# Ledger of designs, part 10: VH-VL binders against Lysosomal-trafficking regulator (mv)

Target 1, 99 residues: Lysosomal-trafficking regulator (mv), of Drosophila melanogaster (Fruit fly) (q9w060r2686to2784)
Amino acid sequence: SLNSQILYNFAAKFLPVDGEIEGEIIITDLKLYFLATYRCRYFNVNCDIANITEIWLKRYQHQETAFEILLDTNKSLFFSLQNADDWKIMREVFCDKIV
Short names: E, the ipSAE of ESMFold2; O, the ipSAE of OpenDDE; V2, 0.75 times the mean of E and O plus 0.25 times the DockQ between their complexes.

## First folded at step 4 (VH-VL)

Design a18 (from a1 with heavy chain H99A D101G Y102W Y103E S106Y L107Y; framework fv_diridavumab)
Fold by ESMFold2-Fast, scan of step 4:
Structure a18 (fold): chain C 99 residues (1-99), chain A 121 residues (1-121), chain B 111 residues (1-111)
Amino acid sequence: as target 1 above (99 residues)
Amino acid sequence: EVQLVESGAEVKKPGSSVKVSCKASGGTFSNYAISWVRQAPGQGPEWMGGIIPIFGTPKYAPKFQGRVTITADDFAGTVYMELSSLRSEDTAMYYCARAPGWEGDYYFDYWGKGTTVTVSS
Amino acid sequence: QSVLTQPPSVSAAPGQKVTISCSGSSSNIGNDYVSWYQQLPGTAPKLLIYDNNKRPSGIPDRFSGSKSGTSATLGITGLQTGDEANYYCGTWDSSLDAGVVFGGGTKLTVL
């Protein structure tokens, strides 16, 4: 079963320059994935956890539920979680990278 | 306007590899999916895979998994496709094509003119 | 070998109407949007229809698309000699190895 490698799942939105895409963040021991929901018609967004240089805490729509991931290529990915409790769990997972 | 400019024609021997490039100009590049689609003579199009340059991780069609490598140089605005272990059946026109990967349906709104790859037997 | 089934050819006279079918399954056309592409001889494919029935800027309203169940249809009215081309449907397949799939193509001959 491929579910055996999944450590955490969070409902999330991926926030490109325009708009928002609903999906799930899935965290394994090596990677962070974003999987768009419903039709699975988008490419999966993923990155190696080792390639994350910083995680910046952000607000989205006046809530402390968002974060931005900075990769070693100087590219960034911006996500919003559904609630503050999921955000606190995510914070613990990445405690040494959070700025 | 958006243009996708592909590298020139290639002639290769069986068992070798070929690397084709696609340089994008106009419009946004980083957050659109750039796909590779091939078409053998007299046949329909076949999707090989694609990449969204902003995160750099490719997705491959099952038929090509293990033989194809797709990479992006976001700074140069260029996407590459390398196909290894070439056979005569890989003789085809190779297109790069853009899809609105983040925001829209997965359709190809702009296409390169194609690169002819011939595998000599 | 192609996942989506199209008739290999269709023909009609100038000014007539034609329809081109594209048949799939619940994992592709039944579950996602369909696009259509026109390929003139010696050229790259050109997007004709996206999201089942939408036209990009510059595509005349003579071209239309529709989807019902696991099948899609491209309609062309007021046929012109310049419409002579191969036509391909495309969609996302959500089965175990998800990705883009295309039809085998339909050659339209304008007699």
Scores: ipSAE 0.006, ipTM 0.625, lowest interface PAE 9.5, mean pLDDT 82

Design a19 (from a1 with heavy chain G50A K59N D101A D105E L107G; framework fv_diridavumab)
Fold by ESMFold2-Fast, scan of step 4:
Structure a19 (fold): chain C 99 residues (1-99), chain A 121 residues (1-121), chain B 111 residues (1-111)
Amino acid sequence: as target 1 above (99 residues)
Amino acid sequence: EVQLVESGAEVKKPGSSVKVSCKASGGTFSNYAISWVRQAPGQGPEWMGAIIPIFGTPNYAPKFQGRVTITADDFAGTVYMELSSLRSEDTAMYYCARHPAYYGESGFDYWGKGTTVTVSS
Amino acid sequence: QSVLTQPPSVSAAPGQKVTISCSGSSSNIGNDYVSWYQQLPGTAPKLLIYDNNKRPSGIPDRFSGSKSGTSATLGITGLQTGDEANYYCGTWDSSLDAGVVFGGGTKLTVL
């Protein structure tokens, strides 16, 4: 069952080493989800917010719209948001983790 | 070409935990997700969760949340599933299965042979 | 407690054809592709159909799939005794706590 409340929802790109996947970031009180339909398949990448150690602000295509989430497993997730307003909100939500 | 090689059968007591491994032979996990699917005797398949090894993020079915842990071992090239607080109803065949994480194919294209886990007192 | 509903059994004679149904909802079959799996006794499931109607290499064209609304069907023509198996449909459920869901299975008997 879902007991988490959705706090934010952003259009986003997930940026693996080999390409771009367009989807949505959903933030609850406990988790961050990236949900997409890519080539007719559902794609779900998620992490517990408690497991996020650092967030590094990045540029993507010459814009300040990207960030990299570093997890306590030493894995990272790299995203780009579509507009400056969403990026500002993301930055404010995770201000305590931004390096 | 690609095979998923699972660890051997396990017999466990109620309340204990079991850890099953799945290693890719003849290929890699790079652009794929690995799911764990169990099947109790005489029942259909039940999805437990998945991991995308390149990202290291597991996703669990709600029924198993809090009891299941899925991890990837970068040194061994292996995905693990650990199930804790075992009950008799956890007696099942446990499969690892591969599916595309974000490509145009759907469905599980390669399956391990399965690991029998028996929980008895 | 399977999410997708299949008939528990179907039967037909050698050389005949059979159709196996799989019923779901708008969050699963209505919103994603359907796969079908064959499971012979003592073996792991084997992918028969993906993307509603496509066959992996090595699957004979006697096996076909289709989808309409929230239901999918597996068709098998020219039945052979080697087709006796359990058949399962599977798809992705798109809810926030989403994942893979399977049907309860259909036992095919060739009389």
Scores: ipSAE 0.012, ipTM 0.600, lowest interface PAE 8.5, mean pLDDT 81

Design a3 (from a1 with heavy chain D101R Y102F L107Y; framework fv_diridavumab; at its last look DockQ between E and O 0.23; V2 from the best seeds 0.00; counts 0 for: pae E 7.2 > 2, placed apart)
Fold by ESMFold2, look of step 9:
Structure a3 (fold): chain C 99 residues (1-99), chain A 121 residues (1-121), chain B 111 residues (1-111)
Amino acid sequence: as target 1 above (99 residues)
Amino acid sequence: EVQLVESGAEVKKPGSSVKVSCKASGGTFSNYAISWVRQAPGQGPEWMGGIIPIFGTPKYAPKFQGRVTITADDFAGTVYMELSSLRSEDTAMYYCARHPRFYGDSYFDYWGKGTTVTVSS
Amino acid sequence: QSVLTQPPSVSAAPGQKVTISCSGSSSNIGNDYVSWYQQLPGTAPKLLIYDNNKRPSGIPDRFSGSKSGTSATLGITGLQTGDEANYYCGTWDSSLDAGVVFGGGTKLTVL
């Protein structure tokens, strides 16, 4: 289940091409999830960590608080973290994937 | 205005598979859940599953788990449904439909016009 | 069999009122919101009611919805010949990961 393997939980925004979704990034030993603060009964935003090929550090609203995750399908997910300390932790957790 | 257009009608033999497409135009496509719903002649609608195109992770109704594959192509603005091991009871109208909220809800605000799949020998 | 039960047909004269029921369970209507769809002959379903009792833009207020316990009701007043159609309820069912479920439909005949 999601609850049994949680390693990190970051307050975040998911940034689709033309929107912002408030929520949380949850990282387990195997997966990265984004859970919106609104109801998510059909679908979760998630990926297997093994499928992440690259992470690019990005700016959002003139601050370096964001990152883009590239998947092995050539799709990408764009997130902005709410806390600067969490952004630092994310960089350490995924340091082997950061370009 | 959102528009959903399914691919053309198909006639298939039992045991084969069919892959139908749904091209979306107008509004933002990749962030909304798109579902496939079928309707056999004289019957009510039946939800088969859906996908949020940007994430590529589908949800399937239990009845179709193992037979249906739903995928999306964000660049083409298209969602696909493939149904395998076709039987005569799979003869139906197949609709794509959009959920109105970003992460999807239990209802559909836009429907395609549907496409027929006929399974006969 | 449909998990949501609707009467197979209803009828009334032009100008009259009808109601269409939709009966479910605690795993669906009892815990989630109900939607209603109109399907005119030869066309795709069209959303009439969402979130139990709300109308999308363009749906006149003579269409109404309500929910009580594990049942929902679509009301139509001022019936017109153009209302002759099949009507379906829909909702989410949480039992056994069922997902979105629909009623079997109710044929409305305007005599």
Scores: ipSAE 0.014, ipTM 0.656, lowest interface PAE 7.2, mean pLDDT 84
Fold by OpenDDE, look of step 9:
Structure a3 (fold): chain C 99 residues (1-99), chain A 121 residues (1-121), chain B 111 residues (1-111)
Amino acid sequence: as target 1 above (99 residues)
Amino acid sequence: EVQLVESGAEVKKPGSSVKVSCKASGGTFSNYAISWVRQAPGQGPEWMGGIIPIFGTPKYAPKFQGRVTITADDFAGTVYMELSSLRSEDTAMYYCARHPRFYGDSYFDYWGKGTTVTVSS
Amino acid sequence: QSVLTQPPSVSAAPGQKVTISCSGSSSNIGNDYVSWYQQLPGTAPKLLIYDNNKRPSGIPDRFSGSKSGTSATLGITGLQTGDEANYYCGTWDSSLDAGVVFGGGTKLTVL
């Protein structure tokens, strides 16, 4: 379903309530994807960027590297980025949605 | 406490369709996958497919491709499984089961009590 | 005809040890983590082992799992009458059409 042009690719961890999954966040012009690295072939998720209402910057493991995506359904997705440069880029790309 | 509550037993005629629901509670609905696994009498479990609510697209076992539809109501915290063109061999207990995201491995840590679907003329 | 192969039945006396094998291929057990499930009569399957050898909370250490190559093994020590049940292995198959696959099941009888 990666039919749109890839604009950014970030090494990231998806942070469910009870653990973490290593993978990558792929940002296209229309969608944000998360692809697990190897352990969970069942967990490839995506969301329309247009449905993102807010992004909250958060801490993870005592570092300012995490963020929570809130959707118009009032559900959220929690991530942590592995690279400080990617963190900067993410904030620039989604500056209008960061609370 | 995580709970998966399934809809009641169904009795169907061959050729008809059945739609079973699974309401998930006690966890983060959007962070887990819900799968449907059926079990015919005297046989082992058989994975039909699954969905990650809100963010994911459904995945189906090849055997059921084109005949099963899995959907989610994000507001109701409910996942549905619709099986069409029912046959007598579709008579089974239908379970919904949660795929946890801890380590991202493929296992089912919580199961519903199951919904009996009987297909008979 | 299950993708994963288990012995149809095993039996032992209380207090003894039993092992249940699960054999697959390079596209499933050979490539992914194995889980084990216990199913008591009239109940839904219950997770016993995940990630080859890890136990969920509440599962006693009498239950153990291992994996080698394209095969997995469930071990049960100190067999109890309450262990009489069907046991299933499961994993992800990464062949052309990826999906979860289960074994045919093993009926454990406590003599």
Scores: ipSAE 0.025, ipTM 0.706, lowest interface PAE 4.3, mean pLDDT 89
Fold by ESMFold2-Fast, scan of step 4:
Structure a3 (fold): chain C 99 residues (1-99), chain A 121 residues (1-121), chain B 111 residues (1-111)
Amino acid sequence: as target 1 above (99 residues)
Amino acid sequence: EVQLVESGAEVKKPGSSVKVSCKASGGTFSNYAISWVRQAPGQGPEWMGGIIPIFGTPKYAPKFQGRVTITADDFAGTVYMELSSLRSEDTAMYYCARHPRFYGDSYFDYWGKGTTVTVSS
Amino acid sequence: QSVLTQPPSVSAAPGQKVTISCSGSSSNIGNDYVSWYQQLPGTAPKLLIYDNNKRPSGIPDRFSGSKSGTSATLGITGLQTGDEANYYCGTWDSSLDAGVVFGGGTKLTVL
């Protein structure tokens, strides 16, 4: 389930090695959720913000809209936002919470 | 190829808990999801829940919500399923099974050999 | 009770063709892909068909799957004695928030 303290909501794509999944990123004070409009919804796709060790800024299809989240388990999650403005907001949110 | 190795058979008393392990080898641990599926004697398979190791957050079938806990240990490459408040009806073969892509696949491409759990007095 | 309905048994002779049905609803088969599993006595289930009609590497093409509306069918041609097993259909059911559901199984007897 979602935490009731939702801070931000962004249209986004989750980018596994072999595809694209459209959905939304929801950020609360403690967690990041990714909710897809189809099958990914079957699992609670989320992580604790405290478990994020690095956020690597990435390009996707020649745009500055993507980022990769590195977890303390050395696993990574790759996302693309709809536009550069959302990406800048996301970057600032993580700078405030991760630093 | 991917192999799922489950822990050994268990005999438990009613009211106790059992914890079964599933060690995944081969492939990338974070690229898939692991589910637990049980099968009582003479019955079809019943999905209990699953976990995406990269996120660490499990999902449980409503029937098992409150009694089942599924966890992942990335250090050990192992997924666990603990079932509490055991009843005779929990006597079954317990399988771990892999969804090849955690973001879309509802099917299981690899299954463990199963762990027999017998609940008796 | 099983969420997906299968006939309890089917039988045929070697070399013949059989079909096994699997019936569901709009929240499961009507809304997601269907998979099929073969279970030989004393063994774990084995993936036979995924995404309605696709075969994993190593599964012979005499096994086929199809889906129409809220029902799915497993077809086996050129039946062999080694096909004698239980067969289960499976899919995801959105009405359960999240969950895999299975059929009750069909025992295939090769006469």
Scores: ipSAE 0.146, ipTM 0.754, lowest interface PAE 4.6, mean pLDDT 84
ESMFold2 (binder alone), look of step 9: mean pLDDT 88; pTM 0.918

Design a4 (from a1 with heavy chain H99E D101S L107Y; framework fv_diridavumab)
Fold by ESMFold2-Fast, scan of step 4:
Formats: sequence, C-alpha cells, structure tokens
Structure a4 (fold): chain C 99 residues (1-99), chain A 121 residues (1-121), chain B 111 residues (1-111)
Amino acid sequence: as target 1 above (99 residues)
Amino acid sequence: EVQLVESGAEVKKPGSSVKVSCKASGGTFSNYAISWVRQAPGQGPEWMGGIIPIFGTPKYAPKFQGRVTITADDFAGTVYMELSSLRSEDTAMYYCAREPSYYGDSYFDYWGKGTTVTVSS
Amino acid sequence: QSVLTQPPSVSAAPGQKVTISCSGSSSNIGNDYVSWYQQLPGTAPKLLIYDNNKRPSGIPDRFSGSKSGTSATLGITGLQTGDEANYYCGTWDSSLDAGVVFGGGTKLTVL
C-alpha cells in the first residue's frame, strides 16, 4: 500500500525519450513510485525495489543529478533529482546497487 | 518500426467474458503507452482505457470500470484487454492503439487492424 | 454518445476545399491538444493531425488543423476522390474520471 511505510520523498523529473515530467519519487520498504500530474491526469510508474539490478549515475542538462534504474526485466527508468542532497540520500538507500 | 498485431475474431455468448491481445513488434515494447479503443457498427470510436507497460497503473474510462481489465506482459511484449459480463451492445471492432510517449499524449500514432467481437446467442 | 460535436456529413467536388468542425467544452478542447483521424471504409483509423496543427510523416500538407477556444477545425484543400472517408476529432477530457474522447464523426463525400 502507498499509505503506509513511506520512507523517503524526493522531488524529481521522469525523463522519457522526449522531454520531462515533473513529479515526486516515493520510496517504501518494498517499492519505488514516481507520481505526477501531467496534462490534468494522474501519472504513475513504479517498480519493486527487489527487481532493481543496477543504478547508474547520469548527467542531465550537464548536471550530475540524474540516475538510471536498470530492472531485471531489462527495462530502465531515467530520473533527474533537484539537488545533490537528494542524491546523497539515494546513494545511502541503494548503496549496494549503485555502479 | 512498430507494428501492433491483435488476436483473432471472437464470437461469444451473453454473460461470458472475452480476452483480446495486442502484441507489439519492432522497437521497444515499453517505450510507449497502449490504449484500447472500440467501434460499434456505424458509430464512432470509444476509448476504453490504457496502460503504460513500464510498471504503470492502468486507467479505465468510467463507462467500463468494473467490467474491463487491461494488463501488460512485458516479457511477451503483449497487452491484454478482458471485458466481462458481455452484452449485445459490446459487439464491435476492438483496436489497440499506441500513444507515442509516456506523457499520456491525447493521440494515437499506430493502430492495430482491429479484432471483431460478436456477442450473440 | 459522443462528447465532441461534429457535423454528420460534408460534401464538395474534387479540387475544392472543405472544413470539418469539432466543438467541445472548456474541460476538453479548451484545455488540451486536438487530434484528427481519417477512416477509410473497412480500415482502422489513421492519424492525420496531432497537437492541433501538426502532421505525421507521410501526411500531405493539404491537410491542416487549427483550434480556437473550445472548437477545432480540420481543413482539406485540393480534394481527391480518395479522401472520401469518415473523419474524427479527438482530445483529452480533464474531468475527474474522464480520459480520451472522440467526436461522433463526419462523413466526407466527394461528388
């Protein structure tokens, strides 16, 4: 359930092939959610933390505040965080998955 | 190049369920959203719902909530639409259609050829 | 029924121009982009216009779109007999539980 066990919240941008969607990353003990409102509709992508195989630090707009999550399904999710402090928290949460 | 291939025509009795599939080939399956749109004989298109295969939550049109279920099997590259409690009014051509990005675009750039579902006794 | 209103039919001669209207409200056309689709007999709909006035690759420039307030129009110039089809507008309705909505369609007859 999303209503319990929220451990962390981050402002973030989801980066599909074209453009960006502003929203929020929510981390629970089991899942990572990206939630946004885009074009007056609710937008949601999520994955089980256990299914994350690797997290790679990336650049977005020449800033090193982005990361790519690689899933065991060979899918990837690309996000940009707003600041270096949020990245420090991500590194602490996923220290065993970061390449 | 992306092609959407739907399952074959179905003839069903009232009260039963039908499950149609849409297989995406060419390109990357999860790099877009897939919607289901139906068209009854002589009528315009009607949006039923859609899904973003990258672990997205499906969205259903209010008219179909409670009767429709849309799911994605990323491993098989296939999106499914199951419609239950079939009535004669559900006789239609059923299309899967692609939204070209994860943004929830309000348009469809590729369409399947359509699957005929006929509900009759 | 349809949420967006289109005239049921329109007709013109080859070489002429025709305009097809699509009327909505502030929660749909007034608030989001409009797309247009062509459906030839026995075929799936085909995207003609997206984002109010943009054409996909392969669509000739004699097809155009525009939007003003809560209405949109599809323009077709240099009409050809092969343009005889049903035409549908579409958009997103921002009402709480809505989604993608379509017009009822306009049958174009080329005389």
Scores: ipSAE 0.007, ipTM 0.621, lowest interface PAE 9.7, mean pLDDT 82

Design a5 (from a1 with heavy chain P100G D101S Y103W S106E L107A Y110I; framework fv_diridavumab)
Fold by ESMFold2-Fast, scan of step 4:
Structure a5 (fold): chain C 99 residues (1-99), chain A 121 residues (1-121), chain B 111 residues (1-111)
Amino acid sequence: as target 1 above (99 residues)
Amino acid sequence: EVQLVESGAEVKKPGSSVKVSCKASGGTFSNYAISWVRQAPGQGPEWMGGIIPIFGTPKYAPKFQGRVTITADDFAGTVYMELSSLRSEDTAMYYCARHGSYWGDEAFDIWGKGTTVTVSS
Amino acid sequence: QSVLTQPPSVSAAPGQKVTISCSGSSSNIGNDYVSWYQQLPGTAPKLLIYDNNKRPSGIPDRFSGSKSGTSATLGITGLQTGDEANYYCGTWDSSLDAGVVFGGGTKLTVL
């Protein structure tokens, strides 16, 4: 049942200022989740897609496969994707929010 | 290497509140969750709650719900724990500890040295 | 008291092997990974084992963990006088948002 609600999932890195956290991005019709590779109930990110104001394409380690999500709370989340195919899908899913 | 630096010892009267701080040194909190764990003399550790500093959303153990407030100042790299309506049973060593990510929610890989809080009349 | 049950004490001579048990229920040990901590007098707890049986870097392989059903064990082989300490198990409890729970502790005395 939860699997039937998942529209997309991608291997990803969450990029806080002090390092990299490996995990995956899961997108449903209402929410975006980041789940760390290891179990981490406190360090699992989620937000309502409706609260995303802008998505900015970014570089990470000289690759153009990263993006920054800007929330209506003025918080931002920085991610990198592992491959070009996932990045293409992400761009198509959020084309109305990408700046 | 990251260290967790806790504020100094406190002596409080019953019914008052105490606020303890935990500052990241040699790194930041944005990569991890930080919890507060206390230990009364001769007793085992007791989890009070934790926070993800980057999101500011705390979670509290049921025993402390309503008395504990955990906050974070991600810019200052500091997490706080405030415990109100103090009782003599709150006399304990209070630790902040890092968890999450690689270790999982239940494993604490870095601990502060602890802050002694004594509640006495 | 504690949600997780440990024996209050255990003792052995140098060079021997000891095991410390930790008993829980289906809502905690039966449903989540177990960690173990060593606490020397006057110090903060130190992580010995996470994810049931994994050691952080710097922890000797004399320390091992295992889990079966709703119980976990910490094993220490080649016992040394410096191992004399309190040992605590810990896990996540899913019941009523309980969060992290710890055992009451076991004091290891090296004779």
Scores: ipSAE 0.019, ipTM 0.663, lowest interface PAE 5.7, mean pLDDT 83

Design a6 (from a1 with heavy chain H99S D101G Y102F G104D L107G; framework fv_diridavumab)
Fold by ESMFold2-Fast, scan of step 4:
Structure a6 (fold): chain C 99 residues (1-99), chain A 121 residues (1-121), chain B 111 residues (1-111)
Amino acid sequence: as target 1 above (99 residues)
Amino acid sequence: EVQLVESGAEVKKPGSSVKVSCKASGGTFSNYAISWVRQAPGQGPEWMGGIIPIFGTPKYAPKFQGRVTITADDFAGTVYMELSSLRSEDTAMYYCARSPGFYDDSGFDYWGKGTTVTVSS
Amino acid sequence: QSVLTQPPSVSAAPGQKVTISCSGSSSNIGNDYVSWYQQLPGTAPKLLIYDNNKRPSGIPDRFSGSKSGTSATLGITGLQTGDEANYYCGTWDSSLDAGVVFGGGTKLTVL
């Protein structure tokens, strides 16, 4: 639940193998959430920051606005931010995990 | 329209494994967490773990870590739970249940009818 | 390791009000939203309350929830015989033995 202090929020797209889900990334001191309304339902993807092993900064549609989060389970989440300025903030927040 | 359909009852020997399935139909499958919650006779519910199918990574309760495996077949719209090294204490009703996500306790809004697993010699 | 504490039973007459408590700690109820479930004999649990005090569509307004500190409360007004059931609270526990945790349950008897 978002009862922890919210540190950042950004408009973002979650990028599965096919398609895009528009939503918002919320970062607290302990967790990262992706929240969206998708297919007429509330969509919530979240993880503990401590479980993130690597973050790879990537391009999406020829723009440097994307990143991939690798979890300790060897699974990954791929997101695109709205603009390069939000991407730079994400890089600073997760500087110790950036590859 | 959202419906979770679980596989049939199982009777197993101690030390064996059981694999229960939960097939989702109607509404959002891939984008919601599907959890496994068991309930022993006369006891309260106990969360075992869950998975968000589009994400593909399971989360397990510490008590079941190492004994439970939860997987999703997104093409078939089915989530599986396999519990190994069965003991008599594993005799319970096993439910699959849907929620928006694990950490946001918006509650389990849809439940399967449950699968009875009996462990006996 | 974290277990939510509920009274094992409560009882009241038809038309009365009952309150069911759920007590936790700062790592669970103190830090996350609480849900409540009704379980009739032989059935799966049914969501009554989510996000501390919200009702899903189809749940009558005589069911209510609240949260204060590390405790939550389910209120039921205008009791009916059909309310006889077990009631469970649930939340996320952020401690090292973390995950979704449920209370031990309260059996409501309508006299």
Scores: ipSAE 0.006, ipTM 0.597, lowest interface PAE 11.0, mean pLDDT 81

Design a7 (from a1 with heavy chain H99G D101T G104D D105E L107H; framework fv_diridavumab)
Fold by ESMFold2-Fast, scan of step 4:
Structure a7 (fold): chain C 99 residues (1-99), chain A 121 residues (1-121), chain B 111 residues (1-111)
Amino acid sequence: as target 1 above (99 residues)
Amino acid sequence: EVQLVESGAEVKKPGSSVKVSCKASGGTFSNYAISWVRQAPGQGPEWMGGIIPIFGTPKYAPKFQGRVTITADDFAGTVYMELSSLRSEDTAMYYCARGPTYYDESHFDYWGKGTTVTVSS
Amino acid sequence: QSVLTQPPSVSAAPGQKVTISCSGSSSNIGNDYVSWYQQLPGTAPKLLIYDNNKRPSGIPDRFSGSKSGTSATLGITGLQTGDEANYYCGTWDSSLDAGVVFGGGTKLTVL
């Protein structure tokens, strides 16, 4: 009986310790998902919005389009957005968690 | 209300392929993750992969990558799983299962009844 | 061998309390939600618990879940003979480019 409403959807890259993975970020009322593109067939990342403790605005390749999510487990997820408009939306959505 | 109906049992020879279907009725099909999970006799469930029909891009577990193909026919409301180069170890019950939200593949709130695939010579 | 470790069996009498453990690592239980499934003989698995401790509609409150660090526990109180089944934990594992992983299962015998 979970209803998931998509609030935001934007193109993004997931940035592991090495490399980058193209995909999209989907934000619902409860969760944030990263879905990899067709080149990374079994890759998927998700987390509850409630488990996000901090979001740190970052630079990636000299662009101010990245952010790092810190989870309550002390694990982090690092993403880069494609454009400034998506980054502004992300910043507004998570303004209470930005440090 | 949501119902997942799988195709009938299959008996296949080693080296052949099998294609199992899962037809969704009730609820919203296109926007939910549909996964394939198999269970060999006496063993636990094993996730094979899944698809979100509206995106059309499948995701596969590493063990099955190269042998499994998952596709969706969004208009027919049906997801397919084809497993090739069958061996006797592929004898199992094959389930389709739905994630609870648009993109959540982490747990499954609805399951098909399972399709038995037997690989024997 | 399963990615998540469960005891192969557990036994208890009707009316008793039983707990089933599920042990993982920081790449799975340590950073994602745990779900639990009940499987009666000849049936598909049935979701008992999701998001570590939440029950779907229709699941009685004698079933509970908890998570601490890299381990999760399914608790069943007031055991009934109808609870005799296999129980599986499941979660998302990020170490393998993500994917759903399950425990090997625990057979609960109600004697």
Scores: ipSAE 0.006, ipTM 0.578, lowest interface PAE 10.2, mean pLDDT 82

